VH-VL binders against NAD kinase (nadK). Designs and how they scored, part 42

Target 1, 268 residues: NAD kinase (nadK), of Syntrophomonas wolfei subsp. wolfei (q0aze0)
Amino acid sequence: MKIILVNNRFKENTEKKAQEIAGQLSALNVEVIIDNGLDEPYAGTVDFIMVLGGDGTMLRAARRYGQRAIPVLGVNMGTVGFLSNIEINELAEYLPLILREEYSLEARMMLEVAVFQQQSLLTRVFCLNELLLRSNSPRMLSFALEISGQKLEPYRGDGLIVSTTTGSTAYSLSAGGPIADPQLDAFIVTPVASHIINKRPLVVSPEREISLHLLEEREAIIGIDGQIKMDFGAENRVLIKRAPHPLLMVNLKAKPFFTSIDRSLQRQ

## First folded at step 4 (VH-VL)

Design u34 (from m2 with heavy chain Y107H; framework fv_ragifilimab)
Fold by ESMFold2-Fast, scan of step 4:
Structure u34 (fold): chain C 268 residues (1-268), chain A 122 residues (1-122), chain B 113 residues (1-113)
Amino acid sequence: as target 1 above (268 residues)
Amino acid sequence: QVQLVQSGAEVKKPGASVKVSCKGSGYTFTGYYMYWVRQAPGQGLEWIGVINPNSGGTTYNQKFKDRATMTVDKSISTAYMELSRLRSDDTAVYYCAREGFLEWSPHGMDVWGQGTLVTVSS
Amino acid sequence: DIVMTQSPDSLAVSLGERATINCKSSQSVLYSSNNKNYLTWYQQKPGQPPKLLIYWASTRESGVPDRFSGSGSGTDFTLTISSLQAEDVAVYHCQQYYSTPYTFGQGTKLEIK
């Protein structure tokens, strides 16, 4: 058995725990690869991915490994997030089940985001939460949104979010999008400060292709999961589709999604 | 391990069509773009086009747009490139190749098929 | 279209010596957003498909010996083999993937003296 331990290189506590857990797993004849974010993703085959950290670390792991159809377990190091399943203090209790592969998997859809310059592919990213198109200046954007070949009336405003259901509680929520059950597959298209009356969030089939491009030259960016930023100009276009594979999240403990979001809204 | 296996050599007469297959294994077929490239005997490499196996979306080199058709069959992890109205100067080895990507950016063609020799002669 | 030009067309180098191959693009292949040059180098031995050696102009592909290195930015690029081995005899191709149509240099044939 081979396991990848994903942690955050900028957090000393997660680095120490990764080394400690790697030692424990090696003692049980498990091969361990540590991914602390400094190097490229591990290219070999692995059986399991353990993410040590918060939601941000899980988003990075999903981007790096989510398309390989490998079980991914979120282990929280401090406060419970939306993407973690167990706490670090519970790992010893659940480790025997992990090693015997005695757990259920929850499939979470991901986005495939492809940015082109004219017809040339410049970048292709898989992400768990969302793509954000936004202005990088005080000026609002004018942009075209096309859904499966259907051209909508031009958008005017600060931007647009295209989100998975998992991402419904992230940037989309802040922009007025709906809270969606993450086990439902759908795209949520949420305008950011639209200047057009009655532009509402759209919930569309995950089988659709969404394309975006600017209708005039503006300083804009594409944001991915709040972690990656790319310049976006009038010569660029972005295509968004459902990724080929969902993220396979390990479920060892009851999912408290609705109670977690309810508590989060009270603290916000 | 990642592998691309192409169909065997073809001999065609001018005006005919040829369809070359490329079967992927050892990776998520729909997760990577597939390129088609050809090489005439003793000449350099020439890009034909690229297909997104997940969507079927294609981009062609304009030189080949009116004669080349790229398709995929996801159920058997196989890509196809059909070239119609063949001429003697289409004689070449045709390759499929997988787009490599790291840090969410493409980094060229990291895995290549073995090549399919297509000979066009009268 | 971006035109890729390699020099020289052929090169003979003694075993253990340094080999240098140049590639020039007619337009910049640097993507400003990620600061990467969309330029690759491939090695092609007789009867075989090309093999990826270097991507993003200077990043060595996994499994490629450290004697291979790439350098340059924008429009001028170099592939260097620091100590030529017998198995390095091949045709070397540069390619840009910044703008369609994707284009290759004409190739450089590397031979042992």
Scores: ipSAE 0.092, ipTM 0.576, lowest interface PAE 5.2, mean pLDDT 88

Design u35 (from m2 with heavy chain G108Y; framework fv_ragifilimab)
Fold by ESMFold2-Fast, scan of step 4:
Structure u35 (fold): chain C 268 residues (1-268), chain A 122 residues (1-122), chain B 113 residues (1-113)
Amino acid sequence: as target 1 above (268 residues)
Amino acid sequence: QVQLVQSGAEVKKPGASVKVSCKGSGYTFTGYYMYWVRQAPGQGLEWIGVINPNSGGTTYNQKFKDRATMTVDKSISTAYMELSRLRSDDTAVYYCAREGFLEWSPYYMDVWGQGTLVTVSS
Amino acid sequence: DIVMTQSPDSLAVSLGERATINCKSSQSVLYSSNNKNYLTWYQQKPGQPPKLLIYWASTRESGVPDRFSGSGSGTDFTLTISSLQAEDVAVYHCQQYYSTPYTFGQGTKLEIK
């Protein structure tokens, strides 16, 4: 068995804990590869991915490995979040189940984001939460939104979010988007500070293709999962569609999504 | 440990060019913008420009646009700022700084290099 | 270009007392669509690079002590240190990121009286 341990090198004691867990797994005849974010993703075949950290570390793991159809387990290291399933102090209890593959999988949709300059593909990236198009200056954007060939009336405002259902509780929520059951597959399209009063969030089929481009030259960027930034100008176009594979999240214990989000909103 | 490490001090004659390097480590280099800022001894900070390490796209302060060139080498996680036709008033500490990513407005600099002193003397 | 002006140029404050530094922009750095002020404050100690203290005029960077606070909107901004400590001796700079070129104030030197 071969496992990738994904950790955040900059979290207190996370690298030491990852080495400790790697030693424990090696003693059980498991080959371990550590991904602390500094190098390129591991290119070889693996059986399981264990993410040590909070939601940010899980987002990075999803971008790097989510398209490989490999089980991914989020192990919380003291930061409460929505993407981890067990706590670090519970790992010893659940490790026998992991090694015997006695767990369920929850599929979470991902976005495929392709950025073009005129007719040339510049980059393609996958993400778990969202793509954000925003102005990189106080000047509002004018941009075109096209959904599966249907051209909508132009948008004017600070930007737009195209989110997965998993991302509905991330930036889309802050911008006024709905809370969505992460077991559903859908795009959530949420305007950011739209100048047009009647521009509402849209919930659209995951089979649709979403295209964005600027209608006038502005300084803009696209953000991926709040962790990656790319310049976006009037010569650029972005195409967003459902990624070929969902992220396969490991469930070792019940995680009550609706009660968790309800409690989080009460505390805010 | 997120760190930006810059090249060493330079002494140049008026009319020469200087090229300062800034190597990022401990983070995904192409995921953050890189800013260049200078500071004359005992004076305030002055913005030179910004480069996107992923695309190579740049925005320059117009004051420096005809003399400054910002580039990156993604394979070694290093950004460069070259300033040509140096004048004595270009004597300054030159800093690289990465842009902290926060949704909506990431224009502030969260991690800075240690600085590179460039002295222009006749 | 937006001109940033700080006052005073230098300030001496006794340990434990309040320090107040002002920053004025030549035009508003409040973006009406998102209601945010595009203003940061940095701390710079001798021989060191600037360190981010406050962004969005009033949001404290992670790890910055609670005694630091930012206030103001539009063109008039204030950095307050509620109870000065010896480690706070530094030059403080305000910066606007409302429009390029990004511009800094001239700096305010804070020293212990």
Scores: ipSAE 0.000, ipTM 0.401, lowest interface PAE 15.0, mean pLDDT 85

Design u37 (from m2 with light chain Y31F; framework fv_ragifilimab)
Fold by ESMFold2-Fast, scan of step 4:
Structure u37 (fold): chain C 268 residues (1-268), chain A 122 residues (1-122), chain B 113 residues (1-113)
Amino acid sequence: as target 1 above (268 residues)
Amino acid sequence: QVQLVQSGAEVKKPGASVKVSCKGSGYTFTGYYMYWVRQAPGQGLEWIGVINPNSGGTTYNQKFKDRATMTVDKSISTAYMELSRLRSDDTAVYYCAREGFLEWSPYGMDVWGQGTLVTVSS
Amino acid sequence: DIVMTQSPDSLAVSLGERATINCKSSQSVLFSSNNKNYLTWYQQKPGQPPKLLIYWASTRESGVPDRFSGSGSGTDFTLTISSLQAEDVAVYHCQQYYSTPYTFGQGTKLEIK
């Protein structure tokens, strides 16, 4: 059995904890590959991915490995979040179940984001939460949104979010988008500070293709899961569609989404 | 072993059409863009177009847009390039090539077919 | 369209000596967001398809010998073979894949002197 441990070596205690866990797994004849985010993703065959950290670490793991159809377990290291399933102090209790493959999997859709210069593909990335188009200056953006070839009336404002249902509780929520059941597959299209007050969030089929381009030369950025930033100009176009494979999240214990989000919203 | 295997040489009369095939093996066919490039005898390489095998989406060099058609058959991992209204100056070796992808970005044509010689003569 | 110009058109180099091939693009092929130049070098031997040697201007493809190196940024690029071997006799092509239409240089023919 081969397991990838994903961690952030710059987080306090995570590097030390990753080494401890790698030692424990090695003692059980499990081959361990440590991914601290600094090198290329491991290219070989792997049986399981264990993510040590918060939601941000899970988002990185999803971009690096989410398209390989490998079980991914989020192990919380102290930060409360939505993408981890067990706490670090519970790992020893659950490890036998992991090694015997005694768990269920929850499929979470991902976005495929392709950025073009004219018609040339410059980059294609995958993400679990969202793509954010935003202005990089005080000036508002004027941009076109097309959904499966249907051209909507131009958008004018600070930007737009295209989110998965998993991402509905991230930036989309902050911009006024709906909370979505993560078991549903859908795109959520949420305007950011639109000057047209009737521009509402849209919930569309995950089979739709979404394209964005600027109508005027402006300084803009596209952001992926809040972790990758790319310059976006009038000669650029972005195409967003459902990624070929969902992220396969390991479920070792029940995590009640609705009561968790309700509690989170009640605090503020 | 990643491999692209193209159909055999063709001899055509001016005004005819030719359809070249390119079969991929040893990789996930729908995961990589496919380029078509030609090379006239003793000359440089010329890009014809690119196709996304997963969606069927195409981008053509404007020089060929009226005459070239790129398609794929996912069930047999095969891409096709058809060039119509052939002229004598279309005589060339036609290549298919796979686009490599790394660090979220394309890096070039990493695997090439062996080439298909198309001769257009009267 | 981005025009790619190689120099020289041909050169002859003795075995064991350094060979240098240049490539100029009419516009920058540097993508600022990832700091990569969308510039590749291909080797083509008689009767064979091109083979990828160098990508992102300076990254050597797997299996390509250490004697091959690429350098440059923006519009000016160089392919260097530090110690020519007999099997290196070929035509070398540069290509940009920054913007459509994708374009190639005219090729540089490398021969043994």
Scores: ipSAE 0.372, ipTM 0.714, lowest interface PAE 3.5, mean pLDDT 89

Design u38 (from m2 with light chain Y31W; framework fv_ragifilimab)
Fold by ESMFold2-Fast, scan of step 4:
Structure u38 (fold): chain C 268 residues (1-268), chain A 122 residues (1-122), chain B 113 residues (1-113)
Amino acid sequence: as target 1 above (268 residues)
Amino acid sequence: QVQLVQSGAEVKKPGASVKVSCKGSGYTFTGYYMYWVRQAPGQGLEWIGVINPNSGGTTYNQKFKDRATMTVDKSISTAYMELSRLRSDDTAVYYCAREGFLEWSPYGMDVWGQGTLVTVSS
Amino acid sequence: DIVMTQSPDSLAVSLGERATINCKSSQSVLWSSNNKNYLTWYQQKPGQPPKLLIYWASTRESGVPDRFSGSGSGTDFTLTISSLQAEDVAVYHCQQYYSTPYTFGQGTKLEIK
């Protein structure tokens, strides 16, 4: 068995723990590749991905490896989040089940984001939570939103979020979007501080294609999962679709989504 | 210095039209929305509309939609508001004002022109 | 349309004393996504354009003295001047910037008693 161990080397206990776990797995004849975020994604074949850290580390792992249809397990290292399944102190208990492939998988949809300049593809990225279009200065944007070829009335405001259901509890929630069951596949389109204040979030089929472009020359950015940003100008267009493969999240123990989010909202 | 400078006072007959100008300086003119607001003598402020100086896109107060026209000339950083079919109750000081924007949110009118008195007498 | 109502229409306050002006909107002007009240206060002295004092109900504009404060949320808002100075004689206007048409209160004239 070959396992990618994803960690954030800049968090004090994560690198040390990654090395410890890699040693334990090697002793069990498991080949371990460590991804600490500095190099390009491992290009070889892999049987399992173990993510050590919080939600941020899981988002990075999902962007790098989520399209390979490989089981991904989130192991919490102390920061409470929504994307981990077990705690680090539970890993020893569950490791035999992992090695025998005795677990269930939960499919989480991902976004495919393609950014064009005119008709030329500049980049293609995948994300688990959302794409954010926003101004890169304290200026409102005027932009066009098109859903499956249907052109909506222009938006005027700070920006727009196109989110997965997994991302419904991230930036979309802060912008007034609904909380969505991550078992559902849907896009959630949430306006950010719109000049037309009564613009409502939209929940649309994951088979839809969403296109965005600026209607006037402004400095804007496209943000991906809150971790990547790209310049976006009036000559750019972004196309958002459901990614070809969902992220396959390992479920070793029941983690009740609704009680978790309810508890989280009480703390705000 | 950020400033808005408006054209001078106008005296018009009922039924005429008036065109007020507003020249911006000290900032990127096309980067900020421009508001038009009026104030009749001794009365409160009344919003006429807003224009995006970059695109020319407008939103009008419905009360003025059929009589007011907002335009912009980007080459000279100047916005215009024309009001037609004037009545005596259109006598007011007309202001242009820039929309302030902070923390991804608009917050009101942060820079105002000095005002243009339009008197409609019969 | 959202109707803005100020009270009182006119207020006389002695120098150094507290002045309080109220503003009520017919509908909530709180934007839930960013938790901001789209309510602005302006000061207007005779012969001058309005000057922005407070935005988002309680944030002072740069250069505005700290004796000016705004409070309230949703539909009920207050502008307070903690210690009136002679230069504060003006008409004060509240405005909602929540939805078009953007509307102002009728104004409150503040003068020295």
Scores: ipSAE 0.000, ipTM 0.393, lowest interface PAE 15.6, mean pLDDT 85

Design u39 (from m2 with light chain S32D; framework fv_ragifilimab)
Fold by ESMFold2-Fast, scan of step 4:
Structure u39 (fold): chain C 268 residues (1-268), chain A 122 residues (1-122), chain B 113 residues (1-113)
Amino acid sequence: as target 1 above (268 residues)
Amino acid sequence: QVQLVQSGAEVKKPGASVKVSCKGSGYTFTGYYMYWVRQAPGQGLEWIGVINPNSGGTTYNQKFKDRATMTVDKSISTAYMELSRLRSDDTAVYYCAREGFLEWSPYGMDVWGQGTLVTVSS
Amino acid sequence: DIVMTQSPDSLAVSLGERATINCKSSQSVLYDSNNKNYLTWYQQKPGQPPKLLIYWASTRESGVPDRFSGSGSGTDFTLTISSLQAEDVAVYHCQQYYSTPYTFGQGTKLEIK
């Protein structure tokens, strides 16, 4: 069995714990690759991915490895979040189940984001939560939204979020989007401070293709999962599709989504 | 009819702070960016910053960023600009102005407040 | 920062004659995709706030007399008053809003000769 351990190099305790876990797994004849973000993603075949950290580390793992259809387990290191399944102090208890493949998988849709400059592809990235288009200044953006070739009336406002259902509780929520069951597949399109009356969040089929471009030159950015930031100008276009593969998340213990989000909203 | 009405003249001592208000009427207040501009006696116009009344987002001229604070109260359609640690060279008329927008493009400051004279005695 | 430079600093013109004021930006304020120059002209009379005259370098604001016209593109702009009237005595300011910080020229004082 070959396992990738994804950790955050900027957290000393996480790095040390990753080395400890790697040693324990090696003693059990498991081959371990440590990914702390410094190198390119490991290109070889692997059987399992263990993410040590909070939601941010899971989002990074999903971007790097989510398209490989490999089971991914989130192990919380004391960071509050929604994408981990077990706590680090529970890992020893659940490790035998991992090694015997005694777990269930939950498929979470991902976005494929392609950014063009005119007709040239600048970058293609996958993400688990959302793409955010926003102004990089207090000036409102004027931009065009197309859904499967259907041109909507122009948007004017601070930006737009295109989110997965997993991302419904992230930036889309703060912008007034709905809370969605992460077991559903859908794009949630949420305007950010739109100045056009009746611009509402849209819930659309994940088979739709969404494109965005600016109608005039503004200082704008696109953000991906709150981690990747790219300048976005009127010469740029972004195309958003359902990614070819969902992220396969490991369930070792029940973590009820609705009671978790309800508790979070009560605490603010 | 679109109007911007500013607070009255102020006289301040060096080191004090001043807060100028600008109340919009006759339009959707959150639909337009609000600019703050000043003009010292006999001098040209100088941009202080801009605020998005809907989000509260601001961009300041670097010259003023350490001393100026722009805010809005959407419930009363009023924008504020506070300037702290006043110096004698801050003596100026302070204006608020609305950004005009047409054909999905900004075109300049189409409506201006009457101005607020701030005098900083030396 | 984009620097806006006006010329002349002051100008005296006889009633009924043409007045010409120039404005130069240190870099282009033309946005290629919509072909608009983000350049405005304001008129300011003593004791009054500035009044928008011309936007997008050449578009006259509603209510502004036909004698006012703007021209130019990129970095060099001109405001023309074809036949000066007494009420045109004022300071004229150009401004760019292509990029922050937004900047104004130093102003041109127009008076009767």
Scores: ipSAE 0.005, ipTM 0.435, lowest interface PAE 12.7, mean pLDDT 86

Design u4 (from m2 with heavy chain Y33W; framework fv_ragifilimab)
Fold by ESMFold2-Fast, scan of step 4:
Structure u4 (fold): chain C 268 residues (1-268), chain A 122 residues (1-122), chain B 113 residues (1-113)
Amino acid sequence: as target 1 above (268 residues)
Amino acid sequence: QVQLVQSGAEVKKPGASVKVSCKGSGYTFTGYWMYWVRQAPGQGLEWIGVINPNSGGTTYNQKFKDRATMTVDKSISTAYMELSRLRSDDTAVYYCAREGFLEWSPYGMDVWGQGTLVTVSS
Amino acid sequence: DIVMTQSPDSLAVSLGERATINCKSSQSVLYSSNNKNYLTWYQQKPGQPPKLLIYWASTRESGVPDRFSGSGSGTDFTLTISSLQAEDVAVYHCQQYYSTPYTFGQGTKLEIK
């Protein structure tokens, strides 16, 4: 068995814990690859991915490995979040179940985001939460939204979010989008500070393609999962569609999504 | 191993059409974009267009847009490039080539077909 | 369109000596968001298709000897062969894939002196 341990290099405590866990797994004849985010993703075949950290670390792991159809377990290191399944102090208890493959998998859709210069593909990334188009200056954006070849009336405002259902509780929520059951597959298209009062969030089939481009030269950025930032100008176009594979998340214990989000919202 | 195999040499008269095939093997055909490039005898390389084998979406060099048609048959991992209304200056070796993709970004054409010589003469 | 210009058109270099080929683009091919130059170098021997040598301006393709190196950023690029061998006699092409239409330089013919 080969396992990738994904951790956060900026936290010395997390790095030490990753080394400790790698040693324990090696003693059980498990080959361990440590991914702290600095090098390119491990290219070999692996059986399981263990993410040590909070939601941010899981988002990075999903971008790197989510398309490989490998089970991914989120292990929380003390930060509250939605993407981890067990706590670090529970790992020893659940490790035998992991090694015997006694767990269920939950499929979470991902976005495929492709950015073009004219018709030339510049980059293609996968993400678990969302793409954010936003102005990078005090000026609002004018941009075109096209859904499966259907051109909508021009949008004017600070930006737009295209989110997965998993991402419905991230930036989309802050911009007024709906809370979605993460077990549903859909795109959620949420306007950011629209000048047009009647621009509403849209819930769109995940089989649709969504295209965005600027109608005026403005400074804008494309944000991916709140972690990657890309320049976006009038010569650029972004195409968003369902990624070929969902992220396969490991369930070792029940995590009550609706009660968790309800509690989070009471904190305002 | 990854390989692209093209159809054999063609001789055509001006005004005719030619259709060149390119069969991929040793990789997931729909996972990589396919480029078409030509080279006239003793001249440089010229891009004709690119096709996404998964979607069938195409982008053409404007010089060829009115005459070139790129298609794919996913069931046999084969791409095609048809050039119509041939002129004598279309005489060239026509190549298919796979675009590599790494670290979320494309890089150059990593695998090339052997080339198909198309001669246009009366 | 982005115009790619190579220099020189032809070059004769003695075996074991350094060969340098230049490529200039009429506008930047650097994508600032990932800090990659969308520029490749190909080697083409008579009667053969081009072979990828260098991508992203400076990354050597697998199986390419380490005597080949690429450098440069934005608009000015260089392919260097540190110690010319007989098998390196070929035409070398640069290409940009930053913006459509994708364009190639005119090629540089490398010969033994």
Scores: ipSAE 0.447, ipTM 0.761, lowest interface PAE 3.1, mean pLDDT 89

Design u40 (from m2 with light chain S33D; framework fv_ragifilimab)
Fold by ESMFold2-Fast, scan of step 4:
Structure u40 (fold): chain C 268 residues (1-268), chain A 122 residues (1-122), chain B 113 residues (1-113)
Amino acid sequence: as target 1 above (268 residues)
Amino acid sequence: QVQLVQSGAEVKKPGASVKVSCKGSGYTFTGYYMYWVRQAPGQGLEWIGVINPNSGGTTYNQKFKDRATMTVDKSISTAYMELSRLRSDDTAVYYCAREGFLEWSPYGMDVWGQGTLVTVSS
Amino acid sequence: DIVMTQSPDSLAVSLGERATINCKSSQSVLYSDNNKNYLTWYQQKPGQPPKLLIYWASTRESGVPDRFSGSGSGTDFTLTISSLQAEDVAVYHCQQYYSTPYTFGQGTKLEIK
């Protein structure tokens, strides 16, 4: 068995714990690759991915490995999150189930984001939560939104979020988007501080293609999962589609989404 | 609202140990990493180490690894830095500082303690 | 270790004029996955602890006046004060938090000409 341990290199506890867990797994004849973000994603065949950290580390793992149809387990390191399934102090208890492949999988849709510059593909990125288009200055953006070739009236405002249902509780929520059951597949399109009175969040089929471009030269950025930031100008176009494969999340214990989000919203 | 309050100034003889405290208030103490930094008179800032208050996990600057010990007491939201075998060149203001975290990324030290002057003289 | 070098060591600028402070790292502090430069600027007034001004090289901390701006990427960074005010007299420090040991520049003392 070959397992990738993904951790955040900028968090001391996760780095040392990853090395400790790797040693324990190696003693059980499990091959371990540690991915702390320094190198390219491991290109070889693996059986399982264990993510040590909070939701941010899970988002990173999803971008790097989510398209490979490999089981991914989120192990929380102290902060309760939406993407982890077990706590680090529970890992020893659940390790035999992991090694015997005795768990269920939950499929979570992902976005495929393609950014073009001068008719050339600049980058292609996958993400679990959302793409954010926003102004990088006090000036409002003027931009075009197309959904499956249907051209909507121009948007004016601070930006737009295109989110998965998993991402409905992230940036989309802050901008007034709905809370969505993550077991549903849909795009949530949420405007950020729109100047147009009748622009509302849209919930659309995950089979639709979404295209964005600026109508005026402005300082703008696109953000992916709150972790990747790219400059975005009038020469750029972004195309958003459902990714070819969902992220396969490991369920070792029941995690009640609705009661968790309800508690989180009451405490904030 | 968010505040870090450090213990008072200390005067020590060479060879002694000093323990500086840093009490956090106005935030979830275990949710943020804590840095320790010192500044000798007329000199720049020098990083001593970082501690995760939730786990007690630490990373030290090699220069201080054999003499510095960072700990936390979660029940009173207090971090400690002890420096042993003091030398005259350890005379400095010692600061604790909280690591900011936003958009799933660390962004530096957003809240600082007022500093603790430690004077080492014979 | 990543070495941080600031220039100049001291700088005198007239009130209302532009002040620029430079910071150079011995290796890149750009984290490719999130495209953020792990570079911060702090302001330190006499007898006070440092205060965070700019993080991720160019993002201004809440409550910091808009005359302060940060720029640069990779290894070369600049802090700019567009119109110097009397209250801006301080030592300015850059810091990288890309890798341990975390390191600071030597500091730049800003005074009124």
Scores: ipSAE 0.000, ipTM 0.417, lowest interface PAE 15.3, mean pLDDT 86

